# VHH binders against o26223, part 139

Target 1, 191 residues: o26223
Amino acid sequence: MKLLWTSQHIKVTVHIDGKVSKMDVLEAIKTRRSIRKYQDREVPEELIDKILDAAMCGPSAVDERPWHFIVVRNREMLEKIPEVHPYGAMVKDAPVAIIVCCDSSLEKIPGFWVQDCSIASQNILLAAHSLGLGAVWTGVYPLEDRVEGIRRLFSIPEHVIPFSVIPLGYPAENPGTRDLFDPDRIHLEKW

## First folded at step 9 (VHH)

Design s3 (framework vhh_vobarilizumab_d1)
Fold by ESMFold2-Fast, scan of step 9:
Structure s3 (fold): chain B 191 residues (1-191), chain A 121 residues (1-121)
Amino acid sequence: as target 1 above (191 residues)
Amino acid sequence: EVQLVESGGGLVQPGGSLRLSCAASGFTFSSYAMAWYRQAPGKGRELVAGISRGGYTSYADSVKGRFTISRDNAKNTLYLQMNSLRPEDTAVYYCARGPFESYIDYYFDYWGQGTLVTVSS
């Protein structure tokens, strides 16, 4: 039995062939690349909404779902990010950036928010890629100076932890794809 | 084939200056963060300075204010200007390329053979 998401409700059907939907997802995972050069072109709000919807659909420890998102389109604010995140220079050239945050007040089990926010960040990258956009995850947590710099810049409360900054836009570079399968990293039955 | 070739090392007196160069080939230089690492005799490798794709720089506390990292994308060359050199700066200096898919830029892969800098009286 498989569950199919519809616009109105979940439908349960006999599981006949799940490979077509799995191959679409596998292609997205395998062909996604970090993109740091963007076209001078606005990203529609509707696409950002779809990306954030996908980000919130990830698994979460004890279903705590501690993530919050800041959408930044203001060019002056984007230009200030490199002042507190030196390796985020590409952010100032992006039409939009998403800051993934953890609201620690939503934490039900200590420490798993890092995995939760990592899942949300990866889902943003995959969803952006599937919609014809390019994006890159720029690390914030656990670098204390970056965490505090981003918090101050965006007036983030002390109980909220900025986790990643993800600039995105229509890609202006094409690095190609990689295939990194390494069977030596797979162990059968035991180490 | 990715190649990084360091040059500019040598023997210098305390308080002196050196400029290191790293010639890069085999990849799109402007698309990568670059860094200088060093390894002193008998010690592990340490990040000295990093520069992002956009030219934003970072430095280890021990060299901040004395060293300047820069890049010339037209020449595919990375530089490290070292001023006010101290005996503790004695090390082999390595040019390093940041991995394209990295979500953190402080760790870099090494591809160069290094260039020796000796600060001694």
Scores: ipSAE 0.290, ipTM 0.693, lowest interface PAE 2.0, mean pLDDT 84

Design s30 (framework vhh_gefurulimab)
Fold by ESMFold2-Fast, scan of step 9:
Structure s30 (fold): chain B 191 residues (1-191), chain A 121 residues (1-121)
Amino acid sequence: as target 1 above (191 residues)
Amino acid sequence: EVQLVESGGGLVKPGGSLRLSCAASGFTFSSYAAAWFRQAPGKEREFVSYISSGGYTTYADSVKGRFTISRDNAKNSLYLQMNSLRAEDTAVYYCAAGPFESYIDYYFDYWGQGTLVTVSS
């Protein structure tokens, strides 16, 4: 029996076999959009847990998995983010934000933590979208003023590097979908 | 091919109003975020206002409550309604467009040539 639970913009579907289809993954990748406007609704902790589980499932260079996450729900703290991230104004209107960080003490191969944290950030965006939420990646690293501002604001140790700030919530905008396939960027056999 | 063309600049008295327009061509404007920037004589270019493809807006503190950014995707146009103008609003105003999916919102790929706004008696 297939159960479908819906409320406003949220849809939860459970499959008889519990297996995620390939079409669901491709659709999620192709239809995910940056969302900067959110409904005045709290995101359940269970959904945040699922998103963070997905974030930690990405590939990692030599499996160093250097990521740490700060979950911010405190309104006063969310309102302070635009003070250190000038284009992160939408964060103060989000019910929750996730700060993706690198713990440099976990780094086993120099420099690949950037790719690792990028993968984690994208997985957060895709997982949020698949769960009926909207999110946007706001860049922190490698902009020194943003890195130090976020570090100071959230008491992040010097060996930990804030990488991205991702506000998320139930979407209150629909930018539509994109057609970005460009065959001129595909080279067969050689450049 | 890609162009952003500003219009609507001119001379206005303090306390007056002016509406700037920006016409986009050569790309799918509706898929892009857009912004207004300004540059006063002898100063650096500064951010004025931003609008996402989905309609989310932000404003510089200096213009918040006085200026309103809007877009008309069917007309490939961006607007800036400027009210309660002050002498310090005198600048060349530029429209800009950048990818909505950018994870760095301060960078824009496309820029207009600018339109002069002079606020004086």
Scores: ipSAE 0.400, ipTM 0.686, lowest interface PAE 1.8, mean pLDDT 87
Fold by OpenDDE, second read of step 10:
Structure s30 (fold): chain B 191 residues (1-191), chain A 121 residues (1-121)
Amino acid sequence: as target 1 above (191 residues)
Amino acid sequence: EVQLVESGGGLVKPGGSLRLSCAASGFTFSSYAAAWFRQAPGKEREFVSYISSGGYTTYADSVKGRFTISRDNAKNSLYLQMNSLRAEDTAVYYCAAGPFESYIDYYFDYWGQGTLVTVSS
């Protein structure tokens, strides 16, 4: 599966059928790392579109799909995000960030929006990785100072809750691989 | 132990040809994408070409029409046929393997030590 053809000559091909390449969904999951350093390179709009498409493919409670996405490319705005997000320093170095939000008016049942937006956020990370980009999930919700900071900065309505800020770009670091499997966290039938 | 070993580099005149080889060992090479990168002195490493496990190929614009990447899975080998060489092609050429077809070196897990190609009159 060709995931990306950009005018910038960045191509990533993922074979999901497992017949041609090792890059399958499990590999994407297992090899994904948080990336906080980025190349001085623009991310094509096409890639962002694909990432957002993936973000919207996740399940949601009773199919409420409460998510909205703010795509931020403005340098000034990117540079302001760290002012309201103490752990968002890398955002200023990214060519683009996606802010995942919940429109509370779209909720069908209360509280599940956190799960819905988490799924969307994770899909952004996985999709980015599969497309040759690096990204990191910087949490906004449920920390009130961050929520309000992002809200004010981007003029987000009260009924819309900023959930996460995800900077992304072409990776300029290699954190390496890690094994996170822990059999002690697996319980059979009972705790 | 995983190894990639490049060979075939050397001195060549402009307009000349070289064929680079890369021998892979220690892993299932046929299951991986493979690529060539190059790095000139004082410059960043740049993408040259990749080939998927299934044989799909792509090239940087700078080498398109002049270079040809190929592989022999039975021999665990990667090749780069370089024709119409130019001075700007002077670099250390690296063989790489990884799970993805990519222009980005970050996505290649295994690398050779490189082979020097010098194009000079």
Scores: ipSAE 0.000, ipTM 0.254, lowest interface PAE 13.1, mean pLDDT 88

Design s31 (framework vhh_gefurulimab)
Fold by OpenDDE, second read of step 10:
Structure s31 (fold): chain B 191 residues (1-191), chain A 121 residues (1-121)
Amino acid sequence: as target 1 above (191 residues)
Amino acid sequence: EVQLVESGGGLVKPGGSLRLSCAASGFTFSSYAAAWFRQAPGKEREFVSAISSGGYTTYADSVKGRFTISRDNAKNSLYLQMNSLRAEDTAVYYCAAGPFESYIDYPYDYWGQGTLVTVSS
């Protein structure tokens, strides 16, 4: 295990043998970036399994766990996603994408499914990053054209709502780090 | 001991070609991403090209279409084929190896001593 320091002093733990990179939680959160360029390299199923495991570990309202995941590896399907998702151009270049969906029949309290699926989506991003992969959250819900486009493309039932499309792959870019801390967004005791 | 040793540098005329080699030893080269960097006199070291452990290649814009990076894991070797050389390509060229494949802007763990390439009429 070696630690690489980026020019911006980001510690990246990498395993030479392709083993799982180990990041602490704060490191993963702070150093995660949206990655939109990917290597011509397949992502092992084992990594996808780990990512999906992480995706299902988040909390949900009254433990409703409404999420479903479509794992897309088919090249033709990946290439079609940008046709219905204008900002999903990078999906065609990814070896795999995860579509996060909500099964509305599992919802216990109305409206919280958005939070639940957001948590799942973020966990996918963090897990991917910690495993040495790059990913980006491309929003589907609540834009109707995107929702219906993805629905038709993947034959998603009416009671299931596509929420996000997350392409994943080994990163072919390094966008660097950014400091997003803004003390003006912090209010003590009152607004 | 980990070593990277560059070779193949020299004097070449503009428009000419040169092939650099880097021999790795003392570590599992096949598990590492590898890259070429260069440093011209009075300038900072700059990225030239990289190749992942899986064979994915990337290039600086300044060398795209002219340079080709390749590796031979059986020989623990890295190569840089340089075609259509220009005066601005004059630099000391360094090979490097690192464990992570996001290799464009990441530091590399191992570096060679460099080989001088001079492009002059």
Scores: ipSAE 0.000, ipTM 0.256, lowest interface PAE 12.9, mean pLDDT 88
Fold by ESMFold2-Fast, scan of step 9:
Structure s31 (fold): chain B 191 residues (1-191), chain A 121 residues (1-121)
Amino acid sequence: as target 1 above (191 residues)
Amino acid sequence: EVQLVESGGGLVKPGGSLRLSCAASGFTFSSYAAAWFRQAPGKEREFVSAISSGGYTTYADSVKGRFTISRDNAKNSLYLQMNSLRAEDTAVYYCAAGPFESYIDYPYDYWGQGTLVTVSS
């Protein structure tokens, strides 16, 4: 399709030559905010599939791709997450959450699974934002009580490590914009 | 100059109520998450309650059902209504504000100087 598309989830602007604008990615990165308040609306499975496809397309150390994902839509299970995550209270009000996990049996180089799962988590946030959703990364690893609590709650096996819990939904808040560019953190040629 | 100024602390009897206020200036308060923390004598600072820029609230288990956080963006103000106060609520209460972009907790880069709440036993 080469026409302007709009939906409640995404807006696609077709360039004059029939291609999507190159600047869309930079704007997505710059305008993504942590969203902790959600509309009372279900997120279509098609959007979750697109988000998880994007999550798995990130780079990983020696291409180990150690990530596994648990998709939680069950209200009773979402309501239990705040019991094991002190900063996860908003999860109970989200229509869905994704738990990013590391399968340690897939690890090819020690310790890099943390970066791999961080990349997957950020891709979930960016993909959600690009699709008109809001999300927030609530950290689990390396906080032992949170790791153990999430593991027990979702019957996660011993060789798998829960890394992050990411609730998402249609945003019910707009935190505004951030101007974070700091040239003092950029060094030319040498420190 | 960025400032957060707390007020409303004082001495109260067990079962009593207090309302704390925090006045923000020098930044766009409406774009920031805000929170209340407290520090009891001889203890580390602990989380009490937070409110997102859009008004979503979270509470520590110890205060849930007794305390209510709210904000008034037009007045650049944050509030904490404290009901059914207990001796263990005795602490210096701090107002905090941040961009709310943390993946482990609620990030706060602006802090007030605190207001003392004493619940007499």
Scores: ipSAE 0.385, ipTM 0.736, lowest interface PAE 1.2, mean pLDDT 86

Design s32 (framework vhh_gefurulimab)
Fold by ESMFold2-Fast, scan of step 9:
Structure s32 (fold): chain B 191 residues (1-191), chain A 122 residues (1-122)
Amino acid sequence: as target 1 above (191 residues)
Amino acid sequence: EVQLVESGGGLVKPGGSLRLSCAASGFTFSSYAAAWFRQAPGKEREFVSAIDSGGYTTYADSVKGRFTISRDNAKNSLYLQMNSLRAEDTAVYYCAADGPFESYIDYYFDYWGQGTLVTVSS
């Protein structure tokens, strides 16, 4: 990775497979889409490391940072995910998936780990997009059957709660961008 | 604009056959899973059959061996061939599809058609 300063708060020109990409934060947020179709192409370990670094940089309640991550590359294990996550069929075709977990022993304030793990999940999606990858958040918590299925499949301890499964890879689809700005949802000074 | 439009419903006698169609528009249908659901009068909506982008199919036990789901990606269409129809198959049949959505929970399919009525009666 080569960091270049392109203007105030636009900090990144990224080298990906010899190609230079530039995406500012606002552009990344506005153009990220859920990607469920992936090229038959491996994701380098270095990109996964960058994504997980970004995941851990989010805010958390009382700075508890309760997240743990499982990186799944094994094809047999990826193929078993749809058996315990009924609508996660796209995971079997992904080159890699990240399971976002909460270690409840790290929790300092009850219940806020859900927001913490949501922030980590969104950071994974944004970081993947900024690096030329596509990803999708597939929900696990609070669906009890999915939580227990994922826990069993990946030997997750009782005090750890699987929160989301995020398959990712080089995108094989382009759903385009959305125009979602709705000024009627903005209230000035009072409701 | 994403649309799913069902057709092919009607009145059929017990033991008869009927083929339902669903026309998809406004998204890359070939990239996503699609399904049929039904809702009988006074009952909740129930799963009938699904087909993923690779052609893998799943069926509810109540229709297995009698119904066949298929897709034609070139025509952005989903089909349900219904054979050996019974009175209990009477329902409004709904086409459903995944799509390029920002849902972080895939509890059920996100796009839905308006339904087509199938009545099995003598």
Scores: ipSAE 0.370, ipTM 0.709, lowest interface PAE 1.5, mean pLDDT 85

Design s33 (framework vhh_gefurulimab)
Fold by ESMFold2-Fast, scan of step 9:
Structure s33 (fold): chain B 191 residues (1-191), chain A 121 residues (1-121)
Amino acid sequence: as target 1 above (191 residues)
Amino acid sequence: EVQLVESGGGLVKPGGSLRLSCAASGFTFSSFAAAWFRQAPGKEREFVSAISRGGYTDYADSVKGRFTISRDNAKNSLYLQMNSLRAEDTAVYYCAAGPFESYIDYYFDYWGQGTLVTVSS
């Protein structure tokens, strides 16, 4: 007999009246900031599902979509992340973290999985921001010690590469917004 | 141009205290994460403490409970309050600043010239 497994399908077909951020895409991109301080408040599973749906909608090289995600809510596991990621200390204080991984067996073109996982990571940050949450991308790949530390901690198989750890929560800091437009970096017709 | 200038170093006896300051100019310091690193003669540069714009702090195990990092964005300044100093804390201390948006937490774009701290009896 086949064991019953919980479905991992995201329920995003229901219309959401006034439950999303009022900011448009451009505003979300311009106002998103790295957030490393979180309120002691749980993030609903529904919001994590929306964030992961957005993460999987990014472009990927030859449409390989090599990303897999580990959602960590267990306090003991979150507290162990700084032991293998020394600059991820804020993760222990977050209510949840997402680990972005590459399944190398899904790779169709060598090396482009890094860009694919970067796109997924940025989409997580933007989606979190649009939903009133704060998040920060803490780098794992290509730092070998962090890659192997995270792999061991979460029992990640050797053909899967942990790429980033992204703690999320309701923000407890406000770093403001940035004005980064630099016309000297734009060249018309020629360098 | 971009500049970080450390001050407050000096000679102190074991168990004493010192406060280091770092003055930032030529860039919007408040937009950057900031950190203290140290390097003893013949040793590698090591992390001491870091602070985000929002005040989140991180400390090396060797200094936790003894050192306190703080910042004053209105004064474009970073501080390190060092208490219960030990001979092993003897080093040149460097102020560093990196992008608050950095996804590589240890990467810093700007560095000061360092200030010498000597702990001896």
Scores: ipSAE 0.265, ipTM 0.645, lowest interface PAE 2.2, mean pLDDT 85

Design s34 (framework vhh_7nfr_2)
Fold by ESMFold2-Fast, scan of step 9:
Structure s34 (fold): chain B 191 residues (1-191), chain A 122 residues (1-122)
Amino acid sequence: as target 1 above (191 residues)
Amino acid sequence: QVQLQESGGGLVQPGGSLRLSCAASGFTFSSYAMSWVRQAPGEGREWVSSISSSGSYTYYADSVKGRFTIARDNVKNTLYLLMDSLKSDDTAVYYCARGPFESYIDYYFDYWGQGTQVTVSS
């Protein structure tokens, strides 16, 4: 659908004549939504590079930075992801997906690689949104069947753990925004 | 308060058809995506289908594609699931749910109906 105006609950990013309608960081955080429908349009490699640069800028426990990324553009491979990920049906319709992985040999503190890879995954979602793309985080770890399925499908070594699969593309849906602020969840000085 | 009430379940023979309805109240129905989720005896919950707030986008589990159709009427605040070519494996309690919302694991739902039983048996 083409809209000439924005509602108070819906915002879109427009790219025109080399200029981008940009969001500040708080707007990007508040308006990012999971996008599961994509245009049949390729995502330029330069945008993927910018997204991955942002992913690697996250904080990391004792600077272990254990993340590795697999960029999947091959249609046949994208079509196989739903076979090993029951909630990943949208991935086969995406022009590209990023698999976030942890190299366990780089882990310095047990368990903190999960936080590191979570941060990288969220940075991918925010960076994609800021660039006019839509994405969704589909969970892999700690679900053992999904971890093993993705590992087998992409020939991931045993010491590397697939953490998330993030399909992305130009959005073909607009779910609107949510107002999620709940002051009852904020406790001052003590519980 | 948010309420979701399913109806339309029953006993049907293999190859038969049923239409489930979900009456929604207590919220702006047209602003929310809606879903159907089922639970077979002794099994976990299985997502079946979802529809966007506008009705323009629909999603289906591979097990039901081509046989089930999700639809909504935003004037009547009602969600539908039209089930065709029913199989014994479709036997389950079917729940109406509000969502999907943000979730990296599965589809996230914040409100559920009480469910309606669908039994497919010869």
Scores: ipSAE 0.013, ipTM 0.382, lowest interface PAE 7.9, mean pLDDT 86

Design s35 (framework vhh_7nfr_2)
Fold by ESMFold2-Fast, scan of step 9:
Structure s35 (fold): chain B 191 residues (1-191), chain A 122 residues (1-122)
Amino acid sequence: as target 1 above (191 residues)
Amino acid sequence: QVQLQESGGGLVQPGGSLRLSCAASGFTFSSYWMSWVRQAPGEGREWVSSISSSGSYTYYADSVKGRFTIARDNVKNTLYLLMDSLKSDDTAVYYCARGPFESYIDYYFDYWGQGTQVTVSS
């Protein structure tokens, strides 16, 4: 089931340490962490719909928007992902995962679909975080064994390329935030 | 500047136990996730376990879950791996590593120790 989004703006409120707080964009970007431990709680379908709406709002090369998404809630299927993705062990413990795919028939300019699907993947992570969920991007493309494994497992046709597997759920860990600002990487006027 | 030095490896019989240690220096140990990664003869590297900077969160590969325990001492800047019920398949060089970081492809580690050999045989 898909939820019809009719609102022009969605106000997102997250619970932080038992208090209701509004997360702005900069806060979401700076505090998002990879989350690999999830509560045994169902993620409402409505939240998945909001996350996928956000994923599709990213820029894409020549507006090709080549992304397709597979939403996986079936426990048996989630438990098989670690067999074809060596760093996807946490997926079996997640209530849901999103597989980001490229439909190559929608590609208008060669190679930029990788950047398009990267943007969609990051938007999924940020949207999930803003809604009080935790997620992690587990890479598939361009690793041939992972691409083929995921393709076979989910019956993905040859013209569609699996790009990333993103398990998500209510977080059962809090790794804290990182201070990554490095002024040595900023050059004024010239290198 | 960053240094990681493992110790505690050796020969042990199946069903036995070992405790590995990793002495860290040259960075603020308490600010980083730390991990153990192993490499069996002729095989690729396999992630074994990770521990958060505070020690509050621990993660294990399915192959070692229930048998191994990762721990850290942020005062002594030391990482530990307590290995119980050892099997022949646990034979490997065990590496202390800093990380994982926010990698979307793997469990990325930026600094590695020299490794310590663990051999499980009768």
Scores: ipSAE 0.352, ipTM 0.673, lowest interface PAE 2.2, mean pLDDT 88

Design s36 (framework vhh_7nfr_2)
Fold by ESMFold2-Fast, scan of step 9:
Structure s36 (fold): chain B 191 residues (1-191), chain A 122 residues (1-122)
Amino acid sequence: as target 1 above (191 residues)
Amino acid sequence: QVQLQESGGGLVQPGGSLRLSCAASGFTFSSYAMSWVRQAPGEGREWVSSINSSGSDTYYADSVKGRFTIARDNVKNTLYLLMDSLKSDDTAVYYCARGPFESYIDYYFDYWGQGTQVTVSS
C-alpha cells in the first residue's frame, strides 16, 4: 500500500551577505548535498558562530552534550589534514574546517556519544546549507588511523575523540538534488 | 540490469596517451555521477576521477591532475578518460564505476565494470 502525502511548508528567514532569503526546513533537508569545491572567499566568523550554535542545539542522550569543536582557518594546518585523512583531500581547498570531537569525560551513558556527535555533524551541514554555504562530512571515527592522525595533528588530548572533519565554504559546484523517498520502507502498524 | 563495459586499455610507452571508454546500460545514465577507479597489482583501489550527472563538474586525484581528463556523452551513455603523459605508476586495471554517492566515510560506488588493463612500460 502506497500513501498520499500532504505538502507541508515551514519557512525560515536567513540573512546571507546582508541579504534576506527564505528556506523551507524541508527544502533545506532535501536539497543539502555534499559540497567539495569552494570559492576562494572568506567565511565570516559570525556565520561560523551561528553554525556552531545550531550544532549544540541537537538532542543528546541524557543531555550529556559531549561535543567540542575545533575551528581550523590556518592554511598550513588545513593542508596537512589529507596527510592523515585520505578522504579529506578536498579539505585543503576549503577556507575553514570544523572538527567535531567528543570529550569522553562528559559521557554519562556508554556509546551514545557517537549518536550525539552525528547529530551535531548533521546540524552543521544543515546550518551551513541554510546560510548559503556548502560543507561535507568526512568521517574520522571509528577508523583508528584517522582518529590518531587527527589527534596528533591538532594536539587533541587522549580523553577526547575526533569524530568528523567538516570543510566549509561558499560552494563552487552545483550538484543536483535527489529524490530518495521510498514508500516500501514505510510499514503501517506492524512490520 | 546495470552494466558497465570498459575498453581502450593497452600497452603504451611512458609519455604516451590512451583514451578509455565505458559503455553504460540498464539505468538512466544521465541521472548518475560516474567515476574511474584504478587498482595496481598488490595495491588497494585508488579513486582517479569523477564527473557529475550533467558533465558540468569534474574532479581529479592529485596524482592525475593536469594529465587526465574525464568526460561523458549522455546521448551515447558513455564515460571517457583521456590519459596524457602516462607514467609507469599509472599501470593498473581501470574500472568504470557508478557514483560516488553521498558518503561520510570514503567514496562509495554501487556498480563496477570488469576493468581494462593499462600498462605503461619502457
Scores: ipSAE 0.328, ipTM 0.621, lowest interface PAE 2.2, mean pLDDT 87

Design s37 (framework vhh_7nfr_2)
Fold by ESMFold2-Fast, scan of step 9:
Structure s37 (fold): chain B 191 residues (1-191), chain A 121 residues (1-121)
Amino acid sequence: as target 1 above (191 residues)
Amino acid sequence: QVQLQESGGGLVQPGGSLRLSCAASGFTFSSYEMSWVRQAPGEGREWVSSISSSGSYTYYADSVKGRFTIARDNVKNTLYLLMDSLKSDDTAVYYCARGPFESYIDYFDYWGQGTQVTVSS
């Protein structure tokens, strides 16, 4: 029997100098799954703060860090997301969602804000998993209808681009593990 | 090698019922979440329903809640959509899809060829 969220409660020794990790990073990466069914239970504000701190710690092209975040807890607003995001209907019952945005005025190198916001989105997913929560990245950019729909719904300025919508909560499902290692995709020294 | 084959579509009167089936092959069906997605004439794709790999969790679009039921048979590698109280707005090509899974843009990696459902008098 494996439960996805139990990985959050494993304690490991990380350093000889006595540092202890609450969670194995490799296991976190390998066991994180998209979660689309949530318990009817509020997520504490302090956990959202920890997740957003982790989101901002990713590498960024020329350290431009163009990300901004909207935290949505209002049920009426969450229920309107499916009107502008077709797959949002699977996740509208989440207690909270984070919208990852790019402030284009902070961009220092053209186009790399996409990688920056992708890194922030993945860090949100990993941090949520490490804290016993489940989350899923629902894609917004570069689909023009979704970008403009989310922009209008949340009053996002023209110079800010909504990149992803990440609903999260305490998981009410336990998807299985995946065996994805493919040695044929690894090339030594040359192609 | 992965194949999804829908069947069971057809013409039905408003208020009628249909049962769609999807035969899956070329992968371990019991290890994947499965979904139904539809596309009406002149419209984009609309997600309808999903079912967990075990069948323990089911999810529905608001437009079909209470009228449609998704089910699976992991021994027969078959996905089902039981459609009751059909409305003209349910007219669409219905696609069997593998997923949702780990995807941040469109949650499905394989699609069937689709089966036409027409609800009209």
Scores: ipSAE 0.296, ipTM 0.604, lowest interface PAE 2.4, mean pLDDT 86

